# Designs tried in a protein design chat: miniprotein binders against Peptidase M20 domain-containing protein C757.05c. Part 8

Target 1, 375 residues: Peptidase M20 domain-containing protein C757.05c, of Schizosaccharomyces pombe (o74916)
Amino acid sequence: GPLNFGYLSWGQHSILEQDSVQLISHQSLLPAGDNLISLHKSLVEIESLGGNEVNVSDFLKSYLESKGLTVELQRVSSNPTVRDNVYAYLGSQRNTKVVLTSHIDTVNPFLPYYIEGDKIHGRGSCDAKSSVAAQIFAMLELMSEGKVQEGDLSLLFVVGEEIDGIGMKTVANKLNADWEVAIFGEPTENKLGVGHKGNFRFDVYAHGKACHSGYPQEGFSAIEFLLRQCVKLMDTDLPKSKLLGPSTINIGTIEGGAAANILAAEAKAEVFIRVAEDIETIRDIAEDLFDTEHSEIKVIQYSPPQYLDYDIPGMDTVVLAYATDIPYLSDRKMKIYLFGPGSIREAHGPNEYVTFSQLFEGLNGYKRMVMYNLR

## First folded at step 2 (miniprotein)

Design f03 (from t7f with R4Y Y6I I43F L45V K73R F82W)
Fold by ESMFold2-Fast, scan of step 2:
Structure f03 (fold): chain B 375 residues (1-375), chain A 86 residues (1-86)
Amino acid sequence: as target 1 above (375 residues)
Amino acid sequence: GELYIIVRFNGQEIELTFTDPDEAMEAIRKLFEEIMKSGIPVFLVLHDEKTAKEIARQVMELARELGLKVRVRFEDGTLVIWISPE
């Protein structure tokens, strides 16, 4: 019944879901046993801002081992802080047919856990600790139901997705585990992603020669050069795709100079391009504009767009405007899905949340996706 | 053997199919004229490995003749051409 906090097989009936959410919301304010909501709360309450994920990695290792899983911590870095990916599976078989994977780092600033009505607030409550909690309980419930065995399913939780993808890059290069199917967790409103744009983030450093602004022929303005090149970039028609739409350009920051009456010796811009298609051509354009006698480019993130599998019957689909860690595994011969609870539109902001119903629907979705791929 | 070209110019996408390489080159010439007039870059994507290299060679020759900048990528049977006035 409604007091059973195991897998909730939600019908298509929204009224039944709302009644269940009200009961669960009431119970979540009381001491509860080990269940989906309790695990999600534990994860959100552990601060894991990008670069400082050690406490959540250590928690996950202990938690998953307590549930009978074999757990590996994969060292990503040791300085200035220890950063570990978490890889968990049944028994001794490291290669599994299906892997459920999500990131465990969050963006700044940390926001505390709290509940208001049907909403669970906190940094990472949506992006992506909702997916982490739902994927873990999908594994645990499938184990308890006898539906998965050694070699069927694993869990992979990575650091650094929100910054540079270092966690998944380390998996791709050094974990030495193989899968036929990967199911990535991100806020998709519990719909199958059909594809997502890539990320091309870079910094531009422009160099000029300071002089009196009344005699500009004696110097070179780094600010004027940088502005003109940024305008050329913004006026450039970038590659687009029929499925994913246009590539978009954002000049996120621009800074430089010392005073209004002095030509700027130095200027800097941070540029973020959401790539719909052909990241190599876009990089060539950026290098042509910004890798010059007067400037250099520093690439921060470079991940191509992805087209995904969405062949699961009865599940809704969505086109996503954000990138994931999927590109780091895209060269492997595998099926790749993207699915998770919550909305990306609520992520990264001051009021980040996921709903109780979205968490339980996410759990159900991951179980369905795993079973379909083990059929 | 059809030559399939996707043209991206000034926020628009046009899909062209040619059975004759000479017709494809004539279309490319007209796009170069528009680049010269507007100053806006264009992208061409070609999906025919057998003719792609020869079309790329002709595109580069025409661009040089007109003083246009060209960047060419060839990957897995697909040729991507970026064309700019400067």
Scores: ipSAE 0.000, ipTM 0.147, lowest interface PAE 23.4, mean pLDDT 81

Design f04 (from t7f with R4F E15R L45W V80R)
Fold by ESMFold2-Fast, scan of step 2:
Structure f04 (fold): chain B 375 residues (1-375), chain A 86 residues (1-86)
Amino acid sequence: as target 1 above (375 residues)
Amino acid sequence: GELFIYVRFNGQEIRLTFTDPDEAMEAIRKLFEEIMKSGIPVILWLHDEKTAKEIARQVMELARELGLKVRVKFEDGTLRIFISPE
């Protein structure tokens, strides 16, 4: 009958039994330390907090060149530190049919690498060094199997996704490479993303006039004004999408005032809207509520929702509630997929992890997606 | 399950759970019989430092019983077992 087996990985430099006629290391087929789990470990152990990615970019250049790939470092910025995107391909053909792409920056704070059961912990272990490692091994295995040649597949790893998208913006404007298909890596639980909501993040600064709280007619409370406008925003019916669902509003911080018996002269709120549809109407609503004689708005992020390709047979799909670097390439005429190991719900937190199973399933998924698009 | 074995066989990747050890060992036996029949080698990966030695011992014992060649290595997050016909 058919075989039904699971998977896991674990290793140390040791031999278990010597009484076998032959008990030898499998190193004869694979170089020492050159496997999916050891690459993932190397990537996670290199700190690459947003703005400080130089060490992981340099590691990737050396690693990928050691595997026979042509590697370019694309300078994104030099001050205060050098920041480079990594672009790798076979031979001299820079334009490829398919590109596998992920970000190499992580959010603060750095968390050390460790294993607990089937879980691999560490900052970026899930978001997105799981995708980086799986995509690299998809390329390497397809190369070893003779299934890809010059012009078929490339790797693109970018800086700054978690802050401002500067890495992918630099790719869009200056890399001068073209693809027919882009496969973006992010934690999607190894399911094809059908689309993701956009980001509209802004700060509101409210201005009042301090006075004795017993005589409020002599002043104006910045806090009362800001609270009332925030309630109006939360009560507003925002545009919704049939595919992506409703837009969501989060007032992440609110602060102001000096004392309970003094009307507040100043107040501030940070607002984050996950946009399902019609970002322009949502911005108009925000500006009507917060760009007034008593307040001003400062736009921090403004990214529309994205709709993706998910036409690969036999792969599960998912609707995602977070934004990616995809908008920076959305004007190009290409297929765009979003897929990767791990759960976004475990990312950015103090206990970020990916499982061994998810890493190997991610590797298989990327190989499948590449081969389908090269058919 | 608390433990999984990763198997690469004839270009396919298969997941084996150890929530029932007897069923898991029966599945491994079927895999070994397929190796003997096809002549195609297989690579197994096992994780869990605390139980890995006992599982690897059972897998190696079964392979010897069936006359299969076994090579085992612990390496940085991966216990690899290579199995082929002698």
Scores: ipSAE 0.000, ipTM 0.177, lowest interface PAE 19.5, mean pLDDT 80

Design f05 (from t7f with Y6R R71Y K73W V80F F82L)
Fold by ESMFold2-Fast, scan of step 2:
Structure f05 (fold): chain B 375 residues (1-375), chain A 86 residues (1-86)
Amino acid sequence: as target 1 above (375 residues)
Amino acid sequence: GELRIRVRFNGQEIELTFTDPDEAMEAIRKLFEEIMKSGIPVILLLHDEKTAKEIARQVMELARELGLKVYVWFEDGTLFILISPE
């Protein structure tokens, strides 16, 4: 037959040869992933913008079943489109010691797959379909090497990470599967995340009483009140972490009033705090400053900082500045790692990419992490 | 027949044509020396499946001699060989 090299890694002494798999998708036959690079290409070429992940979920179910895995689609929502998480494992044992997990949704806009030099471009090529492909091949290689058995390792791919975390939230509340270790895939440049700051985002609405600015005693300025409270927030010493550094405050927008000669009846600010530790104390500070007789607070996002496991010998570490789906599993008694190919700095932009080297190093990293936790 | 190898290196793509695999391996050996000197990865693209397999085997042997890592995969009728210092 024709040449069929799946994967050949000099440094890892691993050879993965797979039969070419052809899947029917959108009533067409696709050359399927018989290796890490072709699987990554297939995933990137399937548009899976947040809210429209059905095609990539269906592809993963068929692909993983073709490799001998038991696959469940967990329904997250049905309207306006079907949205499913994908959970895969060996045999009938739903609970596994280790789960490899990543999100399969991408941010807008869709960008086509193309190669330039050693870089693979496309929307989700880095964030996070690089991690998805590397995690799948870590599982497949460990299976072929006889290093994992039923109950050892599973794969979990979730929708909606880039918007509201609905996929992982549905896993946390309804999947009914337990793990001792979760390895989250995100672009970390193949370094172990030691932790990341949490997100506390809220809107403040301030209320005053309009009057002629020449007679300010007859009214109350919502703008003046809001500005003074925002300054107090910016001057407040927020909790800090030795590992993650200081909490940071950003007043992203501020608006209000009608004219220079009228005291403002209404004002609004949008506030975003990157939380190093103790999000409850930070919320108490915000509510003390902004939940008053003259203002109200509307919480938009409330996600605590995450402190992660990074105890794997020989792997580099990194402090991360972005949020993940990890908070939805943080109440569980389990080890949590964060690791994946590519740089988050290249994600979400018009030139998103991952390198070939980063994909293969990511695969090798996931294999190392799984084996360490199964020792 | 002619053996054609496309080389992607430092953002550039060059096509090389050879009459046989031995001539191709001499050129590849020189590229490996440049990789070691520059620290920049290179990707080789080969279209003839039978010849590509034999070249991949020889490339792996050469990489061992120079301490380089090699990753090999097949996509859309093309064999890709990534050679990297790391």
Scores: ipSAE 0.044, ipTM 0.578, lowest interface PAE 5.7, mean pLDDT 82

Design f06 (from t7f with Y6T I43T E54R M60L R64Y K69V R71E K73R)
Fold by ESMFold2-Fast, scan of step 2:
Structure f06 (fold): chain B 375 residues (1-375), chain A 86 residues (1-86)
Amino acid sequence: as target 1 above (375 residues)
Amino acid sequence: GELRITVRFNGQEIELTFTDPDEAMEAIRKLFEEIMKSGIPVTLLLHDEKTAKRIARQVLELAYELGLVVEVRFEDGTLVIFISPE
């Protein structure tokens, strides 16, 4: 490409200054056609609130078939409404090396499509119909450029992400298609997600025997027992991640006892661990300390950390704080990326938007990620 | 005044409307960098002659920075700027 001006340079100020521009029909410079922005608009204008995705699924089937793709509708449910995932690929080869995937449902309430400056507003304009439109055009452009063949790339659009993940759960259990790489679309400001810490939350109930504090040999302090076990937990080196940092321990509450002169018969602590890696080892440590003759543990939350691939050269990274459909595919031996246009901070709100530049950056990002994984 | 800019590339067309010229130029710069990475020619249609000449100068500054080929045309009060990496 020219690292020079061809016929135009800074010395060509005279072109504008002398008003010596050539007159032509501006309408004939590029052919009019279907495009990224018109597809995004069509998707946003189709209401697809969670549970009512049928119209957007039907639209995508017709649209993608019109572009020469083979399209399957995977039935997720039919009562009270029909809900279908959309799976599209080239030719007859259902298994592809790379899948581009995002969700097509949106949160309540519906917000109308409108443009203000560089911002495209509407429900799902950011989360996640921005990713859907950019992923579709990444596929279409790579097809037109002859850069993908049958078995290289597929598109998967799922229902119900914003509620219970039913769409991706149905994919995991029943689609019977395999990939080596999945690229999930969500608003990441066009940065590669590296992952997020897991949650291990539990309550500890400790049991003692009340007695006069001047004669402690006659009883057993639940408070003393619980404090000593909590200190041992806090002094334990938990597994840490180079990407996510250290696992953190918080004793959120501690309570018990009746009076300063009585050994405590009962005590309780609420413990919250943000898990950087190896949740099973952390659970074993907790059970060894708190599932004893003098105490029991009640698990409230137990979710492992999510680690993602972010090895694409020239792309920025981000640590994410929100839930995705990724956990439903995490048991598969595959590379998993998370990347998409827009900011999660504007999603779910009354002023949801994505910018024109973010949509095109997303398109270019997905093309780069696909080509890197097909190298 | 209100700025209207139409961007055409690879069969795609978008219309941008701004009250602030600095916001318009920042949006165009970002869009431009992404389109140029693809190697696809871009056409800008700038509506309003006085603002168009100022924006065209900034586009020429950007073209100088990026080593781009630029063709400028005028029709019916619209300044048309065709930009190519080759």
Scores: ipSAE 0.000, ipTM 0.432, lowest interface PAE 11.8, mean pLDDT 82

Design f07 (from t7f with Y6T M60L E61R R71V K73E E75R)
Fold by ESMFold2-Fast, scan of step 2:
Structure f07 (fold): chain B 375 residues (1-375), chain A 86 residues (1-86)
Amino acid sequence: as target 1 above (375 residues)
Amino acid sequence: GELRITVRFNGQEIELTFTDPDEAMEAIRKLFEEIMKSGIPVILLLHDEKTAKEIARQVLRLARELGLKVVVEFRDGTLVIFISPE
């Protein structure tokens, strides 16, 4: 029969109609068995903090093979732990028209799985194991309904999105699979992303000469220099996008000096810019301000903004303020969508959750998106 | 006997008490209308074991008629019913 997605099958209705059958009690309020909610629970309960994804990759390989899919583990790294991307498809055809893709790593700290009202809590319950579970059941239901064939649809789950994008970088460079459409899962409140801002993160190291603060002409303050340059950056009108809005600047940390009566010999700032448009011009501005005789810049992250496809009839749209793995596939001639259950505003925090309705709506959304692109 | 139903819906928890199963089913029908309109699932906790089985049978029949999905679990003397749009 068709797969259920967290609901009572028709067979279970018959059991309860007999009036003599009780379900075995569980430690959670969730149904037992193979469904959307139980898969999501299994994924969330497997700790997969960035760098430690091996157990969730192994689980996904076994689970997807048990459903009749061909599964490949793509080795990303082996030291200190094994890290594998998971690529799954029907039969022997590795190239598919559509790929559903999400990341399987989570941010620190691990948070336990629990349910409160309509909310399912746990680390990765929203970002992005909600998308993983919904995408898997979209594939499984479309298979059961006879709506997808070999070469139509694949699943790609990647490591390391929350740290450095190493999983998707490895896909881009070494997987050697082609798609016409990629559907990325991230918390978008089940709306089509129209685009998201890029990330430009850098550290600034400023160098001065220590001296007695009463005789400042004998030295040079690294702190004073760095503060003045940071103010100039904050006062700079950065490129803005009609679709994505303004670029934003955050000086996340600033530190330096030894004592109030000594000119600072060293100072450091960490800067994070959310880039709406023209990352190259923003980098030029940063290098003009911070790559000087008194300072150097160390680039930590440099990812351009992304503009996405949102041409699916009847689906709502949203502008997103966070970055994804999409940039690593942006050079390919393909349609790229971004869609998934939950809110990014609830991710990374101590109370991360996704709702039951968001999971089921996400499943239905992925099915709709796949079928539209196979029309 | 007195039938107690705890309703968890959209982050809220409400306890309802009924003496008539038909009255309880009318309250559940209205809740199903809200599920269909909002797309938000509900969790029902039925605390009376003897009445819970009859209510569960009626809930499953109603869910089938309305195209809603239902998952049931018996836990610590309480019948838990999760209801969601299909």
Scores: ipSAE 0.000, ipTM 0.236, lowest interface PAE 14.5, mean pLDDT 81

Design f08 (from t7f with Y6T E61R R64W K69D R71Y K73E E75R)
Fold by ESMFold2-Fast, scan of step 2:
Structure f08 (fold): chain B 375 residues (1-375), chain A 86 residues (1-86)
Amino acid sequence: as target 1 above (375 residues)
Amino acid sequence: GELRITVRFNGQEIELTFTDPDEAMEAIRKLFEEIMKSGIPVILLLHDEKTAKEIARQVMRLAWELGLDVYVEFRDGTLVIFISPE
């Protein structure tokens, strides 16, 4: 079948005719060169589902060493599988002014690499191997241009972001390296993150006394109590942020009771609040509503909102609705940026992709951010 | 000497050979016009280092005229030109 290159002509002369053009069945007649797109492809084709990151860590160690960087594998765990963070820098100086950092684990299920139009599909193609590839080439190009030296810039790639943050927790507690600036890679549509909301997740258990529903004075409905308290929560004005917007409340599940004609003895709700500001006040509101003579609260997650640096001239900004590994480093006195190619809206789904343009813009963005912080 | 250009498009490769750089640029212009109609990115690999930078400059000027996104990278002796519709 004809390729779309068969009809090229110059007035009176055809330069290319479909029948005279030989399609090459080989992968390549010449090496494509080691470039951003080929690195991204290699990373995406290596399956690195959370818990099984060993092959991508080993690849990155070999790749970065081949480019002249000093590389450390930081052991996070050994059983049932080996899990290593990758830390790379120039020469012998482990502490650098700027670190570029991203996670190398992906969510289930694995999706194969393929290209369709302007889109590069595959699991982790967007979240976050797009950021990994762009950050590596930012480092390599700045090295080639003579713009970075020992102590200026490092790369940190961590495992386990999508599950429990174990990789970055291990960095925070055991890597023993210091930075003035951290640039986190995540899909932000190549805009600087200004911050992200915190998470407050809790279960509430309500207790009543079963009785015949025709004689409700003989008992106490756990369901009615829980519903009324949940409505009070939803009607409460929670702290809001001018930068991050409103805090949001979701009653994710509600359950209880035995039958329509019996007052419920027990009821349970799962509550998830995305915290824009003042998590302590929100906790106090929840305890006031749900830690009562008829109910108790069990806290599942308690993480304050994070505010980020976004002072790079000429770069667009965005408010993020998702959590990152940033909280594990938030107690350190450093500037923290969040920036990366692709959209989080396409991450975790069955059609995950990043565009070619987004990858190149991401590379340029990381170079700009690094140079600004080394000025 | 002959100017050889490898075109990668939708997982396929094609080799084009020209004796005149101006003819090569005219062929590239027509390729870009056809590629814009398909919406599919293309990669050009230029195998002659001596002329590669001049061809890259002309490709970037052509991209500006046609409103195409172009990335140019020189690695391992090969000039890689990636062309994407906006």
Scores: ipSAE 0.000, ipTM 0.195, lowest interface PAE 18.3, mean pLDDT 79

Design g01 (from tA with R60E I63L S73V E75T)
Fold by ESMFold2-Fast, scan of step 2:
Structure g01 (fold): chain B 375 residues (1-375), chain A 89 residues (1-89)
Amino acid sequence: as target 1 above (375 residues)
Amino acid sequence: DKVTIKVEYNGETFEYTFETPEEAIERIKELLEEIAERGAKEVTIEVTSEDPEELRRLAEEILEALYKLGYKVVTIRVEGNKVTITAKK
């Protein structure tokens, strides 16, 4: 229509010659095609914000079944909206040597699919529907080439990674499938992750007693107490890793008090530590500093650092500064890889994209990783 | 149903007509592999089909083949029943 500036149809005259490339579609939301780019487009055009992944799960089930795979939908939740993980494999053998896995939820807000130059834009185009599409075509091409059989390779796509990991937690506890190797998809610029720091996020609530600031002996300042404890934390040497580097401390917010002439009765800080090593030691330090007669600690996130396998010849490596679903499977005896197209630096922002070359390199990378682990 | 594909590289132009999009896809993939093996740095592909859905599918398959061979797509022009793709290595 006339209010759809920048939208083009195959029936309309359109020329994009300057500095852009645009592939025009007859429909804005299309079913999956028979190639990598069409599948990626179909996935990106299906909105799957965290908590509302039902349409992309249903699409994947239908698509993968159409390619001859056995597909299971694992119910994660039904209220307020149905949420399903997708697990696919050849034939009847649920346990496979290798699983390719990625999340299918995206962060807010939804961004529409479009192409500009060599970049494919859209919410989830990079994080992580690039990995989903590349992993699916790795399996399909290996099947076509006769290189994988029943029991060799499966696909696992999970909900809720961007919020609380509920999809992978449900897999860990209830899917009852075993693998020797898991290959996680996330934007790593098609490099093997060597590991990533853990997350320790907590809130501190400090309690004082309000009084006239001219007579401080009649009260206790929650702000002064909290500031002194935060300084002690910032001055503490936290465990570091040779592979992951130092642990980092961020006091994200600090607030409290009522007026300059009143001792503060209450104060609060939000603390986020990126954990390189020994999360238990860091927890003990935080509890010693903040779980006192004048304060309490509320743990919001507690995820240990992850060390990964990166023993595939000829592939570049990278240290990652973000968290994944890997911790939910870390107690299993398996090899774990992290690899995928695109850059995490472009994820979650208003201009999220993946390039065409990154998608094809990702596909080839997953094929190489699978074959190496099946040799 | 009828699909016409024009391919230009190294100053030469080749034109092919196919009865089905499936035939066109198979043949163009083979041609692009041959063109890449000959070291062509720039390729222009013009696709004509009366079916908009077939035209979209053909363009997507061509884009996939080009990127798989190491080309970067620099221009896509759509004019009615015709799509022109220019790619460089």
Scores: ipSAE 0.000, ipTM 0.409, lowest interface PAE 11.0, mean pLDDT 84

Design g02 (from tA with R60L I63W E64R Y67D S73I E75Y E79T)
Fold by ESMFold2-Fast, scan of step 2:
Structure g02 (fold): chain B 375 residues (1-375), chain A 89 residues (1-89)
Amino acid sequence: as target 1 above (375 residues)
Amino acid sequence: DKVTIKVEYNGETFEYTFETPEEAIERIKELLEEIAERGAKEVTIEVTSEDPEELRRLALEIWRALDKLGYKIVYIRVTGNKVTITAKK
């Protein structure tokens, strides 16, 4: 059900009855002092476009230290600008059983913070500063309730997820901290991700020899060769997953030739496979079909599917269709969850938002996930 | 025509610049063989080139070289003038 806080109770209100007076009175929906909504606002108002995260990292260090946490800034790069991951924990134990982690960089362009009805707009308001704020308050509330101690829980906020994953790569290789459970924050509509398909995108270039079509023995058709190999690919049963479903093939473009009466000397196809399972077998199939005497394959994107833990009682699940930082930690012996407020469908666009209800549900979700893994 | 290759393994990063893609392909194959002989379990390669066709060819050649040496590709991404490849065995 919807969350009911004495100072907010937004989840009990009908959105159909809201008006300009309620929108102007947004301050009445935000409690005084330091809280989930005010932290989220502070984070969204700090521009942290990919490559320019220094101000949000500095803010988080100061904020978390003010709450009694030990905070480390892990230097990712110094030139042209300083870029730091933020790692926070209780006391002196750097290794914790559970880590809550999200990225703090956003995509271009920056969009200002504003509230309209039940929606909180701004760049990163959904992806992923909603997760950051909810994870921080999950830790703060669990601390105040005496439910987490030194060695139980940490927070990890990384730069560069939206570009090249450099923040999490630096964590994987140089932070030297270990966890049994990682809970990644991304917009999942407050549902546990069961996994997401991988991406295998490649271009195929086929080579033939032009000649008069009436005398095909004098040449070789690149189009005929490419078409036949594409048909073989489409007729191939690719690996499928019980959780993620089938692998899918899309031939996005196909082109070649000069004229109907000339055998084609060149042909090209762009192929995109959403990989449900066993990307190596799919790669081998593609190589067998397209890396031949008459054709070459050019890999554009190659990322394996990710399978996640979703064993938290009472939480809904979802299959996701987007990339995360999870692959950089996937070889570690740990449980990995993916969960967060908001919809990825609203991220990256001009009207990015998260709702008040989603933020509070996200907070409660993270608390539930942490406590389950500390049971 | 300039190609820049950045290689990260065993906690160290090395950067090389080449005048042609052919030189880059030849050198990276040699470097990857050397890295494998040293027992590196994970390697990350970043290639930068102004020519998108050359960049994609470089990515494919690196992928094939890594596969031949027994590395499993964890990640390949082509973005603008750059390719990032992470592999491990």
Scores: ipSAE 0.000, ipTM 0.241, lowest interface PAE 19.6, mean pLDDT 83

